VHH binders against q9xw16. Designs and how they scored, part 12

Target 1, 132 residues: q9xw16
Amino acid sequence: MSGWNAYIDTMTAAAPSIKRCAIVGAADGSVWARTEADNVFKASEEELKTFVALFNDVTQVPAKGADIEGVHYVVPRTEESLIFGKKENTGFFAVKTKSAVLIAVYEGPNEVAAQVRKAVESMQTYLNNAGY
Short names: E, the ipSAE of ESMFold2; O, the ipSAE of OpenDDE; V2, 0.75 times the mean of E and O plus 0.25 times the DockQ between their complexes.

## First folded at step 4 (VHH)

Design o15 (framework vhh_6fv0_2)
Fold by ESMFold2-Fast, scan of step 4:
Structure o15 (fold): chain B 132 residues (1-132), chain A 124 residues (1-124)
Amino acid sequence: as target 1 above (132 residues)
Amino acid sequence: QVQLQESGGGLVQPGGSLRLSCAASGFTFSDYYMYWVRQAPEKGLEWVSTISSSGSTIYYKDSVKGRFTVSRDNAKNTLYLQMNSLKPEDAAQYYCATDTSYGELDSGAYFDYRGQGTQVTVSS
């Protein structure tokens, strides 16, 4: 009966600089869970569908960047299952598992990026091991 | 501790070429991704190119593909940007940068360190 919101809570507790995050379906970008209220993750269904499709070939992403919550992020590099970007004082990490894509938007200087990445990658490992 | 020093900028006519260099010190250059970024008059900082630590993975902004070539010489701790077919829109202060996030490799803190820059002017 545990909802996917428990995983959102785990990530935000591990990295307090995460302002908004979501867990979405890898196939279609459908929202499984997201931050709400004062921290509502605002991406549209169409934007998320476009975003998760980027994982079909991450090597194409740096040339064009990525859009999350109507904000265009520069993505200077990608890794096989990881897309991450920066715009001024905001940034994001997105990782793909077997069935899901986890997206965390953070705010703060560059020194907080390492903690956000660690939190998101730890959850990626956990979900992959759980069969997701 | 990290120091980056750009050079090679100048004034060229549209269609001209320039080769930028970035001399790196204070860190193990061969272990880090390197980047070229630029800032045009009245614009924000704009990413241009990425090169992996070994030089085997390279990315470019769409608008510079086919015109710019990034390369590196790890033995000399030097990063290069060969710019061909320069356009007025390429005029900017060019900086080299790295993502050395306070001692953690591959942390994702892009452009943590950057140099003072070198000016590229394209006169029409």
Scores: ipSAE 0.502, ipTM 0.740, lowest interface PAE 1.8, mean pLDDT 86

Design o16 (framework vhh_6fv0_2)
Fold by ESMFold2-Fast, scan of step 4:
Structure o16 (fold): chain B 132 residues (1-132), chain A 124 residues (1-124)
Amino acid sequence: as target 1 above (132 residues)
Amino acid sequence: QVQLQESGGGLVQPGGSLRLSCAASGFTFSDYYMYWVRQAPEKGLEWVSTISSSGSTIYYKDSVKGRFTVSRDNAKNTLYLQMNSLKPEDAAQYYCATEPSWGSLDESGYFDYRGQGTQVTVSS
């Protein structure tokens, strides 16, 4: 497994309500690391290529939503380098760095969402500062 | 303490129009994104529209594009939804919502701070 698995472990330790997550290449959606086994992040490489391309113009996302692991999420708004959405009691946060996109899928109430967002944005800052 | 109060709902025939209002207080309205969401009988909460704090960025659910217009008046702390060409599928309780914090205990969703809503009925 690549050293990128250590960052997955760091995020899930900081926000245990993350159910599945991945770090993928920003240019092509190639998987660098993801949760496995019972927590396997199930998105296909084709779906991930489509997903990371959303960061080329995040303003187009709210009208159509976003698909992750075959699940369609409502995305009421986006921020620069941040796409997040909800579907009932599940949601995701995805952030873009210079070279990567971090995707975290979680379940639970808004307090859980706040912790997941903080964990993902902290990792985004760290990776950007590290040149990724 | 965030307070949101919707008004303007009612009964219209298909093709009719309604203008919804949301009076906001207890927070700096001009600093926050605002949302319209709706809930039809026997269905979950559905996002309808988003407007940024300045009003410069606006998003709509695909099925309401061209028919609904969201706007805001920051001087009056009021959010609006102009609804034209109403369809039976638009019948729902309409809520305005905001996200002044992510520290809510409401598990039901993204739009945690909501008002009591205003009912929209579309029938002949």
Scores: ipSAE 0.273, ipTM 0.599, lowest interface PAE 3.7, mean pLDDT 84

Design o2 (framework vhh_6fv0_2)
Fold by ESMFold2-Fast, scan of step 4:
Structure o2 (fold): chain B 132 residues (1-132), chain A 125 residues (1-125)
Amino acid sequence: as target 1 above (132 residues)
Amino acid sequence: QVQLQESGGGLVQPGGSLRLSCAASGFTFSDYYMYWVRQAPEKGLEWVSTISSSGSTIYYKDSVKGRFTVSRDNAKNTLYLQMNSLKPEDAAQYYCATDESWGSYLDDSYYFDYRGQGTQVTVSS
């Protein structure tokens, strides 16, 4: 149904420790694709709209954290097009492209976090080069 | 070998002040982001503040803004947290932390890879 599901599959294959992920519109947080079934990415329209708006000024994010799937994550620092956070044994990486925001939620230690970041940023580069 | 050692905790009355220190060794302190995190009884680990390697970028949890000040002395390999106007809600074990952010872009992590033993802060009257 959606060509965007292929990119979800590519990211998950590159980093199997990704538990759930999504590709959403940068302007409004509309879902273009997400993991489904046993690992469905569960986020409300309001939550996603609020989340993508964080990229308008990432310097404000560490003070307040970020909410994904009803879970409040600590965001210790941000980079220009990258928000990442932690809550206990779980974490996420979110990157902005020209038109999209990619969000990946994972579980595991710092070795896993590095692999997930690499997968998400590789996809960010690919989508930017494709004009998205 | 990476070591972080906190000190400066204690008992203060509401509205009081404490200055926490974190002595770092076993790594190039001036190359790393440093963090203050805390854990109160029956609560999860809570991030408090971030300071960049140079000290030029600083972030605070909303509830401590204006009351807490993080700083660092790279010549002494020491991180500080000045806590003013302490509230009962600030009572916790305080830890300094760092992540494996030195090296390549792919080595960045959101984990607090190294933490000290902590220093206890109690706020009561």
Scores: ipSAE 0.059, ipTM 0.454, lowest interface PAE 5.7, mean pLDDT 82

Design o3 (framework vhh_6fv0_2)
Fold by ESMFold2-Fast, scan of step 4:
Structure o3 (fold): chain B 132 residues (1-132), chain A 124 residues (1-124)
Amino acid sequence: as target 1 above (132 residues)
Amino acid sequence: QVQLQESGGGLVQPGGSLRLSCAASGFTFSDYYMYWVRQAPEKGLEWVSTISSSGSTIYYKDSVKGRFTVSRDNAKNTLYLQMNSLKPEDAAQYYCATDESWGSLDDSYYFDYRGQGTQVTVSS
């Protein structure tokens, strides 16, 4: 049914340490697909609208951090289409494509973070090439 | 091999100033973002400041804004942190670090390279 759920499955298969993830609209933060059940991504519509708006000027993000699922993350730097943050043993990577923002929340040590980043950036490249 | 060497720490009274330096070698310093992070006893690493490869983009932790100034000299491969109006809460081991855009993150808030640090103590 939902084609977008297949991309969620692909990312979580590539990096099993992803605890929760979502694909949302870049313009409004509307949820296209998310992990569910025991791994439900539970950010509110208001929080997601605020979060995707961060990509309008990523240079402002490190000073104030970013909030996902009610958790405040430290964001030490950003790249043009990448925001990432960490809080103790938990972190996230968020990347913007032409039409979407991919958000992956993970838990674990630094080699886990590297695998999650690779999975999210690979999906970003794939979706951009597919016109999304 | 990548090397980062911090210096300039010491004991200062509240309201005092210190200037930290970080000497970098073993990589093309001018191509990398640089960071200052700190760790107080019994606490995790805390991000303090970021400076872009050219020095044109700078970020600070909210509690140090207006008091700390980060800068770099790419010709000397050196990163600096000017700390003014020091508070007891600023007492920590200070580290410089960098992050490779294609590399993995380290165990300390996304940093691939970290030096031994320089101790800052603030007491009367």
Scores: ipSAE 0.079, ipTM 0.432, lowest interface PAE 5.2, mean pLDDT 81

Design o4 (framework vhh_6fv0_2)
Fold by ESMFold2-Fast, scan of step 4:
Structure o4 (fold): chain B 132 residues (1-132), chain A 123 residues (1-123)
Amino acid sequence: as target 1 above (132 residues)
Amino acid sequence: QVQLQESGGGLVQPGGSLRLSCAASGFTFSDYYMYWVRQAPEKGLEWVSTISSSGSTIYYKDSVKGRFTVSRDNAKNTLYLQMNSLKPEDAAQYYCATDESWGSDDSYYFDYRGQGTQVTVSS
C-alpha cells in the first residue's frame, strides 16, 4: 500500500539534497502529501493556489518570479511543465503532471540541483504513466 | 572552459542609455540560453533577462520591461543588452551568464563569469 507519502519518501531517497517537498493538486494547490517534522513544507493555502496557477501560462513566470514558503525565487526560464528557480545557495524544481504538481526545495551547488531535477522528473514520468 | 567577457558599462545620467556586450568562448554558444544578471553594492545577485539559444524566446524582469532589450548574434558568439531610460536603481555590476556558469553559489558564479561591467547612474 503506497499512499502519497511514499512518493515523498522515494524522491527524498533519490535526492538527499531535497530539504522540503510536497505533492499538491494541480487544480487548486491542495496538499496531498508533504515533508513533516524538522523538514516541514510550510507554504500557505493561498500561496499554493497562486503557485499552481502559474502552470496555466509558464511564459509569464520569469518576469515576476515565484514565491514558495514566503521566499521569493528568481525563475530565469521555464519549460512547458517545469518551473524552477534559484535564490543564492537554494532553489526549487516544480513539475506538473495530469492531476498534481510536485515541488522540491533543495540546498546546495549545481551538482545537487541536477540530481534533484532528475528525481522530480522521474517521479513526474511515473505519475503520468500511472494516470495521475 | 566557459569564458564570458562583459563590456560597455559606464556612467550615465538618469534617463540615459548604454549598450552592454558579452563575448563568449569555450562552449557552443548557439546551443545555450544566455542571461543578464546584476549586483548592486551590498545587495544580492538579481536576474535581469533571458534569451533562448535561437533568440526566439525572451524574458525580462518586470521592472526593466519596455526599457531593456536583450539580443544575441550567434555567428559572433556575442550577447547584448540595450538599456534605455536608466534609473538610479539600475546602477550595478552587470554580468552575462549561461546555464553552465549560472550557479547558486556566489564563489562559483564569480569564478566563471569574469568581473562584469560597471553601470553607474547619477546626476
Scores: ipSAE 0.424, ipTM 0.699, lowest interface PAE 2.3, mean pLDDT 84

Design o5 (framework vhh_6fv0_2)
Fold by ESMFold2-Fast, scan of step 4:
Structure o5 (fold): chain B 132 residues (1-132), chain A 125 residues (1-125)
Amino acid sequence: as target 1 above (132 residues)
Amino acid sequence: QVQLQESGGGLVQPGGSLRLSCAASGFTFSDYYMYWVRQAPEKGLEWVSTISSSGSTIYYKDSVKGRFTVSRDNAKNTLYLQMNSLKPEDAAQYYCATDEYWGSSLDDSAYFDYRGQGTQVTVSS
């Protein structure tokens, strides 16, 4: 049941600078959908379980940073239901909905990051309105 | 339109102290998170500290915790970094920065400068 892949396709179409992304369960980090083939999102289930648990208290995240796909990102701040990070020319945006966490990894300058955040937050709004 | 101007850098011996300032203009300073970032010679940019709009939420890079203190004066549109017990590893060009530096997607500031011109900190005997 790959219905969730349509949302991955929507995000990557809206922000082509997204290199890898995934939709995972908020409670356990289980993968519902992810980019595949040359753009495979490669975080382990163990890493994702740790990552989604960061949303239990986002204010603790900047002191420690966040790990995605074995890469340690600096997280300069967080917002309600938003964690984002940067490491040189790569970065990520992760948002929490009622039932899911959306993670998008991108590469490029700050102008590219703005498009990625819009795509992720638009999908967050859509999924929350759909009851997820 | 956003302008950030750092000052207060200089040459100091190991164990010394410096106080950096960042004068901000062209935006409602009291509504924005502010950051200190640095770049050492032959190294990439690194995050040093974060302070929320009200000053109530503060974060530090682990290696500067207990030695550096970030603060702000919203009435003066000024950001500060008090640097104590300076080490040779702290030598760098120091910049204050807004959210667009991190690609936080503050869309309405896409045309603004991401950070100031910086102030040089040198630590040597």
Scores: ipSAE 0.426, ipTM 0.692, lowest interface PAE 2.1, mean pLDDT 84

Design o6 (framework vhh_6fv0_2)
Fold by ESMFold2-Fast, scan of step 4:
Structure o6 (fold): chain B 132 residues (1-132), chain A 124 residues (1-124)
Amino acid sequence: as target 1 above (132 residues)
Amino acid sequence: QVQLQESGGGLVQPGGSLRLSCAASGFTFSDYYMYWVRQAPEKGLEWVSTISSSGSTIYYKDSVKGRFTVSRDNAKNTLYLQMNSLKPEDAAQYYCATDESFGSLDDSAYFDYRGQGTQVTVSS
């Protein structure tokens, strides 16, 4: 599970506005890696199970929103294998790969959101190509 | 340069109807997702509805489903929100919005270009 920490480091290096992130199993929400120490990703096992299940039908998500770390985010739209949300100047991007869901929580305006999305989607492509 | 002008708000009794319009200028309206958002005095900004550039993909907040209908007329650069069966909880300042995508690849649904808004009051 420690090997997955390298991907966390890669994403946060590519987008410093990422405050917390995690890589979890797509089937069950089990944590493979997460930010720790001062940047602890605080989502519970039950919250993550609920969250990854949203990818079973992304078209239902905008009506309900999404909860991450006890924070309710507005999800105005979804894309194939992508859920993103906003709460004032805080937001997240979550992408599904073959076996994983990558979740990145950030703070900042549009300019940093674009950088975070790019970092998360680049990692999604890399992991899909690696068979994950 | 992006300009969004909302209209159509007013005072209505519970169960009444209003039709909001948003006139857009300064960008290629037909290329953008559009949103309705609202803000009540006791609450923060609430997303209400989303409509894709072509109008083929539409989303609603759960509490307005079946009562509100979003639509757009790309030839007129106008976004609409038909509001039926209005409830006191729907009273708010209503804004139309779009992503900051012109010159920016930021399509995170950030609402940069909010208009001035139109006030909806629901009172007996």
Scores: ipSAE 0.183, ipTM 0.536, lowest interface PAE 4.2, mean pLDDT 82

Design o7 (framework vhh_6fv0_2)
Fold by ESMFold2-Fast, scan of step 4:
Structure o7 (fold): chain B 132 residues (1-132), chain A 124 residues (1-124)
Amino acid sequence: as target 1 above (132 residues)
Amino acid sequence: QVQLQESGGGLVQPGGSLRLSCAASGFTFSDYYMYWVRQAPEKGLEWVSTISSSGSTIYYKDSVKGRFTVSRDNAKNTLYLQMNSLKPEDAAQYYCATDESYGSLDDSLYFDYRGQGTQVTVSS
C-alpha cells in the first residue's frame, strides 16, 4: 500500500531468491520499506545506522566484514556504491543511491547471486534516475 | 574451463616465511579479481586476501595485515601470496579462487573454479 513498498515487491518479483530486503535512508539507516510477515527484515535501527555509514568509505569494509540482522558476513571486495558478502549458503547485496541504501539478503548458489545482483542494481539505476 | 593450481606450501617454524603461487588457465586471468582463501580444520573456510584485475586494489583480512602480501603477474597468469611472520593459527590448506563477476566466495571453492590447494603447516 505504501509507495516504497512497491519497490520491495518489484525486487522480490525480479529475483525470487531474495529472502528479505529493505530500502533505508543513506544518511541515517531509517527504514523506508522492508519485507514483512514470514520474510520480515529484522535489522535493528542501530545496526542499520552502522551499516549505511560503511558507504562513507567502502575500502575499510573487507578487512572487518559487515553485520546484517545479527549475522556477520565476509566482504572480500567492494565497489564504490556496492557492498556484498557471503556466509555459508546465504549472502547479501547492498547498493547506495543518492538518498537510499537497498539491502537484499538471499540464499543459494552463484547463479542465484547473479540474479539478485541484477535486480538490486536495476532498482539502484531506477531510483538514481528518479532523483533518489 | 577455469583451472587453478596452487603450490609453495610446506612446514615452517613460527615466525618463518613461505611464498605461495597459483597458476591459472582456461579464462582471461587479467580480467578477474583473484582471492586467497584458507581452510583450517577448526576455523572452517576463511577469506584471506583480494586483488583486483589490474593489481591496483588489494584487501586483507585484519589478522594477516602487515604480514601477508598478495600480488599477480598477468603476463604469466600467476597469483602470489608472500607470507611472513607465520603464526600457528595460519596453518591451513590454502586455495586460490576467482568469481564469475558477482563475488561469491565459498561457492568458488566447491566447484570447478577451485584449485587443489597447498598445505601450510606452522610448528616446530
Scores: ipSAE 0.369, ipTM 0.679, lowest interface PAE 2.7, mean pLDDT 84

Design o8 (framework vhh_6fv0_2)
Fold by ESMFold2-Fast, scan of step 4:
Structure o8 (fold): chain B 132 residues (1-132), chain A 124 residues (1-124)
Amino acid sequence: as target 1 above (132 residues)
Amino acid sequence: QVQLQESGGGLVQPGGSLRLSCAASGFTFSDYYMYWVRQAPEKGLEWVSTISSSGSTIYYKDSVKGRFTVSRDNAKNTLYLQMNSLKPEDAAQYYCATDEPWGSLDDSYYFDYRGQGTQVTVSS
């Protein structure tokens, strides 16, 4: 959809600590929209395909962690439709909707993580209600 | 505010065992996930184990699975880590941690609160 970049803009406006962000297909990890230019989301097609498959059984994720943009993140716990992790001063939140996965990579202390999570979960709710 | 106090570390031979404890106060311990994390000299912080608020959901780092056992006693506000078959790679400062208890459990983020830690040394 041509409107998908508007949702990226909405999330980054809501949480300025988001450095890179993408909306990808839940079935195959195909990119629908992502941040560009100086904030380009750099995950490969194969990495995204592997990443979205993690949502098929989130209980297996904490033991192995998750890879985004070639960076290995520790994922100490998951929730039904939420995977999030940390590596030093970098973190991410990823949420699954009916047909999409939203991924937001942020930088900064944990104080900003709440704002990032809220932005991503608000968008998850909106897209689920819109049938995506 | 949140206070976490680890104990039980020490020097052990390879193949030995230690039991770590973490005394928690300043929050409703029984409502929060708890974690064990460690940091070896000159290395970053490494997650070791997760235990849910009730104790029914438990996760381990692959390299410690089968050797370490996490448990909790909600009546005593205490978290435990039983470490068996210790290896030189396990030598580190061990911390218990919890999410920042701001609003609901849903607002929590891992490792926001950690104690001072307890040192685990494995000989040679």
Scores: ipSAE 0.194, ipTM 0.542, lowest interface PAE 4.5, mean pLDDT 84

Design o9 (framework vhh_6fv0_2)
Fold by ESMFold2-Fast, scan of step 4:
Structure o9 (fold): chain B 132 residues (1-132), chain A 124 residues (1-124)
Amino acid sequence: as target 1 above (132 residues)
Amino acid sequence: QVQLQESGGGLVQPGGSLRLSCAASGFTFSDYYMYWVRQAPEKGLEWVSTISSSGSTIYYKDSVKGRFTVSRDNAKNTLYLQMNSLKPEDAAQYYCATDSWGSYLDDSYYFDYRGQGTQVTVSS
């Protein structure tokens, strides 16, 4: 274990409503760690390469939305290092660090979304401070 | 208590135009992003447009770009959607919506508050 899986465990422990998540390379979308087994994060490398490229110009995202695990999400607004979207009872938060993109997919009402966002943004801060 | 009241819907022929209005009360309208969302029969809720609190940032769903124009009048607490070149696929109940956090994404969900909606029907 290189420790990247420990960060997945930390996020899912902080926000149990996270159903699947991953840490991927910001440059190419390569998977560094992801949830596995019954909670396997299913996005292809090709989909992730497309997804991380969205952070190059987040202003283009609302018009088209974002695709994760073959699911199309509506993204009504973005911040420079944060993309998050909704599709009915499912949502995601994705944040960019210097070297990585963290993606968390959750299920549940809007109340649980706040805790998921806090978990992802806390990890973003930690990794940025660690030089990642 | 956030209150949103839509109006301006109706029946039009394909290629026709409608102007929707949303009267807002119970919150500081000028501090909030506003949205238009729609729901067609037997379909889920679709986001249509976003406008920032000042009106400086505007986004549209790709399928309505060039045909729809969102605007707001902060002095009148009113949101507008000008719909031109209407297509049968645009037929839906249209809602204005806002979020609980105002201009920043401090809370992590969209469309906390919606009005009752106004119906748009497009048929020949």
Scores: ipSAE 0.271, ipTM 0.614, lowest interface PAE 3.4, mean pLDDT 85

## First folded at step 6 (VHH; framework vhh_6fv0_2)

Design s1 (at its last look DockQ between E and O 0.67; V2 from the best seeds 0.00; counts 0 for: pae E 4.2 > 2)
Fold by OpenDDE, look of step 6:
Structure s1 (fold): chain B 132 residues (1-132), chain A 124 residues (1-124)
Amino acid sequence: as target 1 above (132 residues)
Amino acid sequence: QVQLQESGGGLVQPGGSLRLSCAASGFTFSDYWMYWVRQAPEKGLEWVSTISSSGSTIYYKDSVKGRFTVSRDNAKNTLYLQMNSLKPEDAAQYYCATDAPSGYEPDSYYFDYRGQGTQVTVSS
């Protein structure tokens, strides 16, 4: 296990509604860590490359949505370093750090989304402070 | 309690126009992002447009860009959707939606609350 796996565990522990989670390189979408076993994060390298590139101009993302693991999500709005999407009772939060993108896919009612966002943003802050 | 009431739907010919309104109550309207979504028969809920609390940030679905205009009047607690150059594929039940009061903060997530909707039909 890489050191990055510990951050995956931290996020999933902080938000039990997270089904799958990944930390990828912001530049190329390379996977640094991901949930495995029964909750394998399945996004392809090509898809992740496209996804992380969305952060180059987040203002364009709502119009087009975002794809993760072959699933198309509606993105009703974005923030500078935050992209989140919704599909039925599922969604995702993706935050960008200096060098990484943290992606958390969750399942459940919208009430659980707050915990997911808090988890990934907390990790975002931590990693940014650590220089990542 | 959060209440949203859509109005302004109707039957129009292709190329026609409609102006939808959404009356909001039960929450501080001016503090929340608002959304328009729609659902056509046998189709899932589709996002149409987003407008920020102040109205300074606006997003549209690609297929409606240049044709639809979202706006809001915070003094009247009302959301609007001007729909021009309507197409048959725009026919749907249209809903206004808000994130309020879901989540721990006002900037909560996704359109949790919707009204009963207003029907838009586009037919020759």
Scores: ipSAE 0.322, ipTM 0.691, lowest interface PAE 1.2, mean pLDDT 90
Fold by ESMFold2, look of step 6:
Structure s1 (fold): chain B 132 residues (1-132), chain A 124 residues (1-124)
Amino acid sequence: as target 1 above (132 residues)
Amino acid sequence: QVQLQESGGGLVQPGGSLRLSCAASGFTFSDYWMYWVRQAPEKGLEWVSTISSSGSTIYYKDSVKGRFTVSRDNAKNTLYLQMNSLKPEDAAQYYCATDAPSGYEPDSYYFDYRGQGTQVTVSS
């Protein structure tokens, strides 16, 4: 998908602390776009299928945490369409749109995490408004 | 300036109980979510529980669910953790944490600890 890579570029430009990110299908975790090359987003199809299913009931996620790219994260808080994971000074934000899940893996202190959240939520809003 | 002070730790036998307190000041306590985290010497920080600003939403790490109870008293700016059926694996330095940003800025996800913590030791 030639147009989906532009959204990856937009998110990484908006929050330089994003080290890797992806746009995946909400139904099956299929990869629509991701960071590539030296910053490849390496989650497997099976892991992504399990990951997107967490959005079926985000209130159950904190008890178990979440795995992405083979890394286990604590999930101290969720919102209706958002999962926030932490491990040490790294973390992720994942948001669900109508058709997709946006995943951004970042590094940095909490002040940086707010920038990452804003970048991902802005894209969430854009895709939702576009029908995705 | 956000200030958090933990207390109530101590030495307890396996199966025993402790009640931790976290006194909060320097921010509007009732506006922010609160968290308990812990750290054992050979491990990094582990999340233990989350409680929403009103106390209506509560989450627990699976290994403590049913044994630990988090609560808060917004009138007293105090967060609590009742720990029952303590196990050796629960031994750690316990910290409370808050979403409140340094310097009282607008709400965001801000998961950090600031206090000295309180030590929980479980001995045979």
Scores: ipSAE 0.217, ipTM 0.547, lowest interface PAE 4.2, mean pLDDT 85
ESMFold2 (binder alone), look of step 6: mean pLDDT 79; pTM 0.789

